# VHH binders against LysM domain-containing GPI-anchored protein 3 (LYM3): the designs that were tried, part 38

Target 1, 370 residues: LysM domain-containing GPI-anchored protein 3 (LYM3), of Arabidopsis thaliana (Mouse-ear cress) (q6npn4)
Amino acid sequence: KSTIEPCSSKDTCNSLLGYTLYTDLKVTEVASLFQVDPVSMLLSNSIDISYPDVENHVLPAKLFLKIPITCSCVDGIRKSLSTHYKTRTSDTLGSIADSVYGGLVSPEQIQVANSETDLSVLDVGTKLVIPLPCACFNGTDESLPALYLSYVVRGIDTMAGIAKRFSTSVTDLTNVNAMGAPDINPGDILAVPLLACSSNFPKYATDYGLIIPNGSYALTAGHCVQCSCVLGSRSMYCEPASISVSCSSMRCRNSNFMLGNITSQQSSSGCKLTTCSYNGFASGTILTTLSMSLQPRCPGPQQLAPLIAPPDNVPKELMYLPSPSPSPSPEFDDIAGGGSSIAAVPAASPGGATVSSSNSIPGNPANGPG
Short names: E, the ipSAE of ESMFold2; O, the ipSAE of OpenDDE; V2, 0.75 times the mean of E and O plus 0.25 times the DockQ between their complexes.

## First folded at step 22 (VHH; framework vhh_6fv0_2)

Design x3 (from u4 with Y59W; at its last look DockQ between E and O 0.34; V2 from the best seeds 0.56)
Fold by ESMFold2, look of step 22:
Structure x3 (fold): chain B 370 residues (1-370), chain A 121 residues (1-121)
Amino acid sequence: as target 1 above (370 residues)
Amino acid sequence: QVQLQESGGGLVQPGGSLRLSCAASGFTFSSYAMYWVRQAPEKGLEWVSTISYSGGDTWYDDSVKGRFTVSRDNAKNTLYLQMNSLKPEDAAQYYCAKPRVYWNPDWLDVRGQGTQVTVSS
């Protein structure tokens, strides 16, 4: 039972896991670790899916990805139990937790979630449930739509650095995490509130509650519709997806407008806008809404969140590594008390820290954003 | 570098009382909610109690409500559990714990060596 974010077994939300690759992995291999759709995963990270054979692209070790998941309520506690892992040769609970899943789970949490199996000796091919931490906080932060990222703290991290990286504030981070001060420890996990575009789909839509972080995309409606959330926006823009699939009609009723069409007409009385917008997916049908409005001036051309090429390497700013220094002169290497410290990369390593195991425990008392 | 040291356990008859202490160091104690958990033989870890970082809010498992009281002294970096009206089912190794996942009590991974509570006649 949870006292910080009370929930019932039927409550779910969209959430994100902050995952750092422990080794080079294909897109499909990362997606398999989390049972997530590989093209949806790429779009959640603004990675262009138009490249040939993108699902077989090899992503580099130490790359950071936001992994979209559904956050459930299990016995009053927010967590996901939908992730499964089949063990490989030389796996231990420690290596699975700290390396494969980047410190998002502890070895004890894996053991507790798999208590009916003797895990003292891990046979190759054993299927394990991997419990993962997530948050919903009613989907808002200070009355704005928010999506929460589970972020594993690195040794080099500061609260100010994390806040800058994810376009939030130290105040929001401390409030969301019910902290008395902004002291963080490597290997601990923060909930990071991300600004997002929300939807107003009817409750009967299968994608009811769709929410997309700023600067990102989502696929919905069985891969038929992709939606973009431009940085600084609260409303998503949706259009037909580029993936070749069989889809129901995307035409707005009683019009020639297709989903994503926007027409503007400037006149002396202002700008007349006509839009065909996505309104959710229900019973195999893509729902659309035709809207007409008048505003003072026509907006510029529709802008989509920028897409990036599938990464081959890790940007240095995402790793928070110090810039390499030139090799020091040999005549300064032996100075006692002053010259012996060639700084090692700080303890901020991908894959988290080795931690003591713990059981299911309710109750961080916190004033979350809601 | 985080250290938690539990003390105050012992042997007591049913209906008796014990006060457990937990000395904390290596982190800013006043920034964290703190937990008491217990483990009986052949059982998993069981949550007992939670206290907010300031001490202003407390929570208890239903099995201990009204009998146990959690408190903290942030000036002394110390967590306490007052256990009254002890029952044989309260016998366990008791641990204090710091959360790893700041908002979610399911991920408690830093705890001390524990202190044993035995209840028998």
Scores: ipSAE 0.478, ipTM 0.724, lowest interface PAE 1.3, mean pLDDT 80
Fold by OpenDDE, look of step 22:
Formats: sequence, structure tokens, C-alpha cells
Structure x3 (fold): chain B 370 residues (1-370), chain A 121 residues (1-121)
Amino acid sequence: as target 1 above (370 residues)
Amino acid sequence: QVQLQESGGGLVQPGGSLRLSCAASGFTFSSYAMYWVRQAPEKGLEWVSTISYSGGDTWYDDSVKGRFTVSRDNAKNTLYLQMNSLKPEDAAQYYCAKPRVYWNPDWLDVRGQGTQVTVSS
């Protein structure tokens, strides 16, 4: 079968679903629809997990969420088959596909995925496999780390609007989806590349390959470590998770630094930076690395996406969630320091000594013939 | 509204030929890869062929490779399937499909009513 992203292995990747709530749902209910960790789901949306009883918070209808899922390879095609839905009273394949899963799946796909089950009559409590779209594209977009979000096009959407919303370009969207033109129809599902931070953890780490979209958060190391992708950067920053209860040591070896600690000291020679960084999770141990560097200037504060309270209403900002455009780096006003014109004393033209040396060495001829 | 209308099906003898057409409307036809799929009685939907938005690239199921040719006329918003050397196993309802998921050929639920192809001696 022709596919833009063929897969030949059982390799999996991280992916995102764009999901719009069809009704008011608890955080745990939404998470259950996709069999994802509710905390992970919240962090993917920069929602503060330290909020009291956040798992029972009711999210409003029409709220858009990024749902973190695992993308698999099935019969050479990227898709997710890990989601199961338990049918409810009055459910139809159509209502499940169009409403409950917001058009991410079709009734026909549900039927095919559950071919062993007679779906002519949907009994309450029937477990259905829900195939979901996902893309990996080797975790890159234009050779940069990227996570792909599957986005269901709405009637009000434009390619330009979607591009803006997710901080990409119309050209990029068109190319990624192998379209001839940036024309979309309601019900289409676009792969949207999200700029992301890729981890450099060792291969033996259990969280090897961690990738976090820009402006989002992720938990790792058994919910002990919270990592973020710094806004406008490809740098990942990790710190102890706020919900951590029992975690291995997060201290950098032979130091008093804890994971996430950064110190900077400006001197005449530059800025001395000391950082205790996260280096993966292995064998139940949090790995840390102490680094010291000298930079010309001390960096400003890391721009992490603000954690927001769980929404009670659809914030206008979330309806139009432009990925926080990296706030333009404050134009360092080049304080045009009045370069006092130190009068360049005319460096004296030292005299071009002529040294002549001649040497001749000779022309030897050799002929050879054949 | 997206509309797809298949035509050109009929009864043919084994070894015969048919040319299917699909008229597309309600979307920018030239922007999308298009698909042919078929469904035989008591069988599931089977992928037959894909053609890129420009028509420059084509793909076929192994069962039809060398016998079927997909083409398109973007100016006419029409998709074609030339079927040669038809076999009894090719008998099915044939559908043209617009992809919903551009990178995944399994999301082909946007189809016409189909056209019936029967192959019988």
C-alpha cells in the first residue's frame, strides 16, 4: 500500500492526537478514552498537575487537548491500536467515531479493527478496538526534532490558521502531508509537525528517545522527574516533579547540586555556569550529570511555558492555541556604547627588507621511452 | 460537500477490459492523492491502487499490478482505472476514495456509491 510513511519494523514512536472534547468530561475520563496517563495528558497541555484533585477536574466541552499516544506499525502502516472503548447506552459506531473520538476514526475502521466481533448490535459493555491515526516521520521535520500531531480539520479551519496555531508553515504542512495545494476539507486529518526537544539520554536508559514538543512537559523516571522543552529552544530542562513521593537520589554526584539546579556567576572572564542535569533513568536510578561551563554572558532565565490551571471554560487562547510563539527575545538594545574613537596611532610602515635569495636548483631531464 | 461518483462498471468475460471513471466534486481534486478500492461479496474492503495528486506516482496492489492502470485528469476532476485481463477474482464493487488521513491509506471512508464489476464466462 502506498503510504507517505512506510514502516517495516515494530518500532514505535511518540505521537500526539488533537482531540476536542464532545462533552464535559473529567480529566480521568478523557484519559481513559485513550488509555493514557492523565498526568501525562495534562502536562502535554501545560496544565498544572499540582492543582488539587486535578484528576477529577471537569474539562469543558469543546476544549482542545493534545493527547500523547504511542504510534505503532501495523502491516506496514503507522497507526495506533492500543485504544479500547467500552460501549455505552445508545452508542453507535457513528456516534463513537464522530462524537466520542471527534472524527479521528471512522465507523468502518472500527468495524474492520473488530472484525471478530459481531457489531451488528452493539451491546452495552462491548470492548472495541479503536484505531487511531498517528505519524512518526523518524521524529524529525526538515532534519530537526519534531513530534507529529494528528489534527482533525474543522469547518472553520484554514491551512494558514492551522499553521499559525501550531507554529509551522503552510508549506511545511503541505509537504508533510504530500498535498498538491494547501486546500483542506472538514474531516481531513493532518499531520502537524511540532517543534520538539529530543533527549540525549544513553541508549540503556528506559526513557531513551524522550521527545517533548516545544512548550510542553513530560514526566519520566516513574513520575519523579518533570522535563520541559524550553520555549523557542531545542533544549530540554528537567527538574524534580512536584508530585514525586518516593524517588531515587536526584543529586549530582560529588556535589550539593540537585537535579535542575543552575548557578551562574558573572566574572571578568565570563559567566561560570554550573548545572545539574537529568541524564535518563536506568535500573531504577535517576541519572544526573554535573556540568560546568564558561560563557561570555550569563544566560537569562529559562523560558518555560507557564503551567496553567485546569480550565473551567474554553479559554479563547486555547481555542486558538497558538503555540506560544517564542516571545521575541528581547532585542538587546545594542547600547551603542559610544566607541571613543581611540585615534589609531598610524602604525609605522616597517621597511620591506628585500631579501633576494637566488637558489637555482637544477632541471634533471630524465627521458624514459617506451 | 465532497462528492464522488463512480461509473464504467459492468459485465465482462474473463480476459476482458473495463475502464472505470470517478467524477469528483466539492473539493480541490488536484490537491489530493486518490485511491481505488474494491469490495467483493463477503469480503472486506481491499486496496487496489493509489495515484499521487499530480499523477506522477502510482501504486498498485500486487494482485492487479501489470493489469490495471490508474490515471487522473485534474482539469476534469476525474479519476480513471483501466482494467485489463480481468479475472473472476476481480469481481467486486469498485470505489474511488479521497483520503482523510493523507499519510495513511487505511482512512478511505470518503467514497462514492461505487460501480459493480462482474467477471463471468
Scores: ipSAE 0.780, ipTM 0.909, lowest interface PAE 0.6, mean pLDDT 88
ESMFold2 (binder alone), look of step 22: mean pLDDT 84; pTM 0.843

Design x4 (from u4 with D61A; at its last look DockQ between E and O 0.35; V2 from the best seeds 0.00; counts 0 for: pae E 5.2 > 2)
Fold by ESMFold2, look of step 22:
Structure x4 (fold): chain B 370 residues (1-370), chain A 121 residues (1-121)
Amino acid sequence: as target 1 above (370 residues)
Amino acid sequence: QVQLQESGGGLVQPGGSLRLSCAASGFTFSSYAMYWVRQAPEKGLEWVSTISYSGGDTYYADSVKGRFTVSRDNAKNTLYLQMNSLKPEDAAQYYCAKPRVYWNPDWLDVRGQGTQVTVSS
C-alpha cells in the first residue's frame, strides 16, 4: 500500500514526525519549532501533563519525541506540512536543517521553499518557511489501523532494529516505503507504521480522522476532550480532559450520562453495556453518542494507557548503543537517537503482518514545486 | 556518499529529441524509485517523471506525458529520460534525484550539477 496517492484539497490526515532534540529545550520551545500544541505533544509521547508548569520543563538533548501533526493536501496530489522558523545567531541553512530540525528537512529544501530571499547571508530574525515531510494513507486492506511516523534514519540503524523498536516488521517497513530491499541510508526518512486506535467521526468534524498510537493519548476539542489508546486496542476511549478550560456540554442528549461514562448491568442474557462516547468536534460543539450493547460478560474497569514522568535524561538503555554522527563511532553516554521510553509505543499483537495484493505503489506523480 | 551524474543535455530545435542519462553510485540503486526534476530560470524545481525501483511503473507530469519516457538499467545503475517532441517550455536544467523521503517526491536529493536542455524557437 503506497502512502503517496492523489488527494483532494480538503483531505487531511493525522501523522507523526520523529524528532530528536539537538540540545536541551523547553517543552514550549520544541512545540514552537513545529507549531504544535505543547500539551498534545506531551500526551502523544505518554508524558504525564499533571506536573506543575510542565510546559516549561526542560527536555534533554538526544531525547526522541513523536510530534503530532496534520498532513494537508497540496496541489491535489501530495500531502505536506510547513512551519516557520526565525533565524538565530550563528544559524546556517545546514545547522537549521541537520540540527534544529533533526534532519527532517535538507538545506536544499529550505533554499527552494524560500526562493525570494537571499540566503547567502542569514541575518538574525529572518523568517524561513521550513517544509516538513508527513505520511498517511487513504485506506488499507488490513483490519487494524496504522499511524505513520516519519523517521530519520541514523547511522547506527538497521531495518531490523527499527522494526523491533517500533513493534513492526522488516516486511511491513519495506512494503510501506516501496523499497526493493531492506537497505537503508543514514539521513533518509522512512514511514514507520504504528498500531493505533481510529475514530469514526463524521467528515465535517474538525478532528475527523483522529488516530492515536497504541499506548498514548490525544487532546482534542479545544483541550476539552482527552482520548486514550490502550495497548492492543483498536478503539479509543475519550473522557473530559483534566485541563481547566471552558467547554461546551459533554452530556449525551436525553440522558444523565456524561462523556466517558460506562455503565454495565449483569443479566441472565449477558451484560448490558451503556456508554456515552465522543463523536467528534464540530461548530464549537462536542458531539456525543449514547449506545447500548449486549456482551457475554461485563468488562472490568476502564483501563487507560500508562503515563511517564516528564523526562530529565535519555533512558539508560540507550547507553549501550553507538551515538549518531556523520562518521559512525562507538559512544556510550546520553548521545543516542533510539530506545526512548516516550517513543516506544508497544504494538498490539502482530496484526500488521498481513500481506495484501494491494501493497503495490500506484504512483508518485507530483506537479511541483514549480 | 550518494553521487548522481547527469548527462545528455544540449541544444535542439523545437520538435527535436534528447536522451538524458543519470549515473548513480554510493547507494543501492535498485532499492529506490528514481525521479527526474527540472528547474527553469527563476523558478523552483518541477517534478517531471518517476520510475519505480523495478522499472515496472512509470509516472509523468501532465506537461510531458506522451512525449517523455523514463527507464532504468539496474545492472548499470543508470537512469534514463527519453525526451521527444521538445518544446521551448521544456528548456531547463534537468536533475535526477534519489528520494530522501521514500514516499514523497517533494523530499528528493538533487545531486550533481544537472544537465542543461535548451530549445531554440
Scores: ipSAE 0.132, ipTM 0.572, lowest interface PAE 5.2, mean pLDDT 77
Fold by OpenDDE, look of step 22:
Structure x4 (fold): chain B 370 residues (1-370), chain A 121 residues (1-121)
Amino acid sequence: as target 1 above (370 residues)
Amino acid sequence: QVQLQESGGGLVQPGGSLRLSCAASGFTFSSYAMYWVRQAPEKGLEWVSTISYSGGDTYYADSVKGRFTVSRDNAKNTLYLQMNSLKPEDAAQYYCAKPRVYWNPDWLDVRGQGTQVTVSS
């Protein structure tokens, strides 16, 4: 099958789903729908996981969430097949597709994915494979680190609105999705590139390839380390996770610095910066690196995205993506073109200069040694 | 509302030819890659061909490669499938499909009613 993104069966990546809650759901219930870690889901949305009983917090209907998923390759096509849904009373393939999964999948796709099961009658408790859309595009957008969010277009959406919402451009959206024009229809699913921080962890690290969207967080090292992508930067910052219970040492070797510690000292020669940085997780051990640098000026405080309390209400700002008011068609003021008779200045015939030049440069002999 | 209407199907002998058409409306046709898919009796949906929004790129299933040609007229909002050297195995309901997922050909649930192609001696 022809696809914009060919893939091999062994190639996986991190991806995001744009998901709008169809009803009030607990954090754990939402996570269960996609079989994702609830903490990871919260952090992907910059929700504070230190909030008491956050897993049992009820998220409001119509809340938009970024759901972190693993994107796989099946028969040369990028998709996720890791999600299973247990049918409930009154479920239909239509209600599952359109409501529960918000149009990320079609009833037909569910049927195809479960072709070995008789779905003519959906019994309560039937386990269904739910195919979900995802994209990787080699983890880049315009040669920059990016994570792709699959976004279901709503009737109120415009390409400009979506671009603005996700801090990208109409041009980029159009190109990424191989569209001829930025025209979208409700029910379409767009790949939305999100600027991200890519890790430089060693290949032997279990969290090799960690990528975090700008303004988001991720847990790694068995929930011992929390990493963030610094706002407006491509720099990843990692620190001990607030929920960490039993973790390997997070101290930088031969120093008193702990993971995430940064010291800056301004001097006449510049700013001495010492940082204990996260360098991946391997064999049950948190890897740290102490770095020292001299910079002209001391950096300001790292601008991490603020962690927000679990929402009880849908923020008004997210509901009203202003439909770009049709820019008033510039009234072409009929400037009554006064017919000034601009005189046809005669096109001068400039001449055919012949330049000949010869130059000969020579054949030098270079030698044969032993 | 997005509408797709397939036509041009019929009965043909093995080795014969058909030309299918798909009339599109309710969306900006020229902005979308378009797909042909088919479904034979008691078989699943099979991808046949894809054409880019501009028509510059075309793709074919191995089963139809060299025999089928997809084309489009964006000015007429029409998709075409020229089918030559038809085989009994080509007998199916043929559908024109608009992708929902622009980068994934599995999300082709937006289709017309289809047109029946029968290949029989």
Scores: ipSAE 0.790, ipTM 0.913, lowest interface PAE 0.7, mean pLDDT 88
ESMFold2 (binder alone), look of step 22: mean pLDDT 83; pTM 0.839

Design x5 (from u4 with D57E; at its last look DockQ between E and O 0.27; V2 from the best seeds 0.00; counts 0 for: pae E 3.5 > 2)
Fold by ESMFold2, look of step 22:
Structure x5 (fold): chain B 370 residues (1-370), chain A 121 residues (1-121)
Amino acid sequence: as target 1 above (370 residues)
Amino acid sequence: QVQLQESGGGLVQPGGSLRLSCAASGFTFSSYAMYWVRQAPEKGLEWVSTISYSGGETYYDDSVKGRFTVSRDNAKNTLYLQMNSLKPEDAAQYYCAKPRVYWNPDWLDVRGQGTQVTVSS
């Protein structure tokens, strides 16, 4: 797989960054590092947003979060992402790269992205461009929808351990990352394929291409619609969000059905299923589709990933040592392919100041398209 | 600890040839695609060439196609760049690099001092 492909300035893709907090931070402070919506960030990690003042909740150091990002086309051939950071007292390029951004960027990449500024002397209040990785491919893995997580390898990690944690295989990890063997180096960044639910919204929808990891949630339609990737069937299920205030109609036309309504009727011919489904957001309008189908048996209850309270501390995770045989104990919680992940062990990191870019822009082509 | 050490640079006349080497240690060399990049004075880093982990696929910037050949010896943990028909615009500090971000080659580790290539009469 490769991120280098022809694209236009209108092409975007969804992706996730794996981020470990370097210190205790408010939800809004983490979100501001990546210029993302704080509520969407919490839902991507299956964190319940119904708590009072949740955006000011203090998240503990060493918590691992999946940060939902959107990458844009750069140079007509690749998708990339950057954000901005204002320097503070005692910041260095090293501390910004390795601690503040959790190793998602190198000090050299920050220097290259800010070449018009002399960064050998960092004044407080300097605004820096921070380039960030974008793991964006065709959105499928073995013909199933997939979303890719940029994961910073820890010193204790093994390829087998990462594969188990994210419900994928060593083979898929090596193929996605174009690796010759499943050996990993701390501080490197892997693309991890997560099973996901894809949308089939029309191309003109502003949330066209919405994709949600299995067992997690997303907000769309201006916070009006909350979607989840159902654990069992891995179907996308969308309903009105609990925090929306000003929204267009969410009723399926010519019916009493509201978005998210599902009814079933068992008969001798099978199960007649009626649903009011979300079909994208366009021109300020929430699009809905009423559908009726007949299937052999009525489906069981939807199994959504459980929401967790905003965490105050990081539960300890089991540490697995590399060995001739794989460890029998997983480092995952029981949520497969999505949901919250907790990384409480220190990761070994080289902490080097190596420039990790080529040409004049991060993310230039590796394939030779001509 | 990843270490890369470049060698083989020097002074050459236009039209001449050089062969650069990069000795790698501290990681499983055969697992990674490898890169050559270069930096001319007061310019940014420029991508030159890429070679797949097995050596089966090679890629070049348009400015060096047909003149430069990248290769690797996985048994010796060594990357090579054969540079023929050198031009004055090829003068630069040359670095080898391994990927830091496997799917985007512009996110590279450059850990050595590089090796200088100078092209003049």
Scores: ipSAE 0.293, ipTM 0.685, lowest interface PAE 3.5, mean pLDDT 78
Fold by OpenDDE, look of step 22:
Structure x5 (fold): chain B 370 residues (1-370), chain A 121 residues (1-121)
Amino acid sequence: as target 1 above (370 residues)
Amino acid sequence: QVQLQESGGGLVQPGGSLRLSCAASGFTFSSYAMYWVRQAPEKGLEWVSTISYSGGETYYDDSVKGRFTVSRDNAKNTLYLQMNSLKPEDAAQYYCAKPRVYWNPDWLDVRGQGTQVTVSS
């Protein structure tokens, strides 16, 4: 089968699903649908995990979430097969596909993925493999770090609206999805590139290749370290996680600096910046690096995306993709072309300058021996 | 509403030829890669061929390479499948499919009613 993203069987990546809740669900229930870590799911959406009893918080219907998943390669095609669904009373393949998973999968795909099971009668408690769409594109968009979100197109969506919502362009969306034009239909699934921060952790780190979308957060090092992609930047910032209980030392060696600590001192020669940074997780140990730099000016505070309380209601801003305001048709003011006869100033003859010369310089020789 | 209508199927002898057509409506045909799939009795859906939105790229299952040719006329919103040297194993219901997932050929649930191809001596 031909795909615009060929892959090998051993190649996995991080990806995101755009998911709209079909009903009110607890955080843990949503996470269970996709078999993801509830805390990771919340941080992907910049939801404050320090909120009391956040795992039992009921998320409202129609809420849009970014669900972090692992994208795999099956028979040369990118998809996720790690999700399983246990059937409930009154479930049908149609209701599972269209409602529970919001159109990310079709009934036919569920049937194919479960070909060994007789699905003619869907019994309660049947475990189903749910194939889910995902894309990797080598973790880049236009040579910049990116994660790809699989987005189910709704009837109210426009390409421009989607582009705006996810801080990309119509051109980029069109190109990434190998479309001839930016025309979409309800039910289509788009790969949406999200600008991201890529880690520079060593290859031996267990969290090598950590990538975080701009404005989002991730947990690493066994939930001991929380990392963020700084807004408007490609820089990753990591600090001790608020939920950390038992963690290895997070101190920078030979210093009093803890992970995430930044000090700046302005002087006449510039700004001395000292930073204790996260450098990955290896063999149960949090790796830290102390860095010192001299900059012309002290940087302002890092602009991290604000962590929000778990929502009780669907934010209005997330419901209404702004209909592109009809660009006012440029009133082509018929500027009546007053024919002013601009006189043909004569093409002056570019003169032939000659320049000449010469020189020589020489030879030298020498030597020696042994 | 997206509509796909397949035609051109029929009964042919082994070694014979058929040309399938698919009329598309309800979407911008020229913007999408298009697919041919087939389903034989008691078998699953099988991928046959893909053509890019411009028609510049074509792909085939190994079982049909050299025998089948996919083409499209974007001005007519029509997809074609020229089938030559037909074999009994090619007998199936053939469907034209629009992809839902642009980068993944497994999401081909948007199809027409299909056209039946029978190959018999």
Scores: ipSAE 0.807, ipTM 0.921, lowest interface PAE 0.7, mean pLDDT 88
ESMFold2 (binder alone), look of step 22: mean pLDDT 83; pTM 0.843

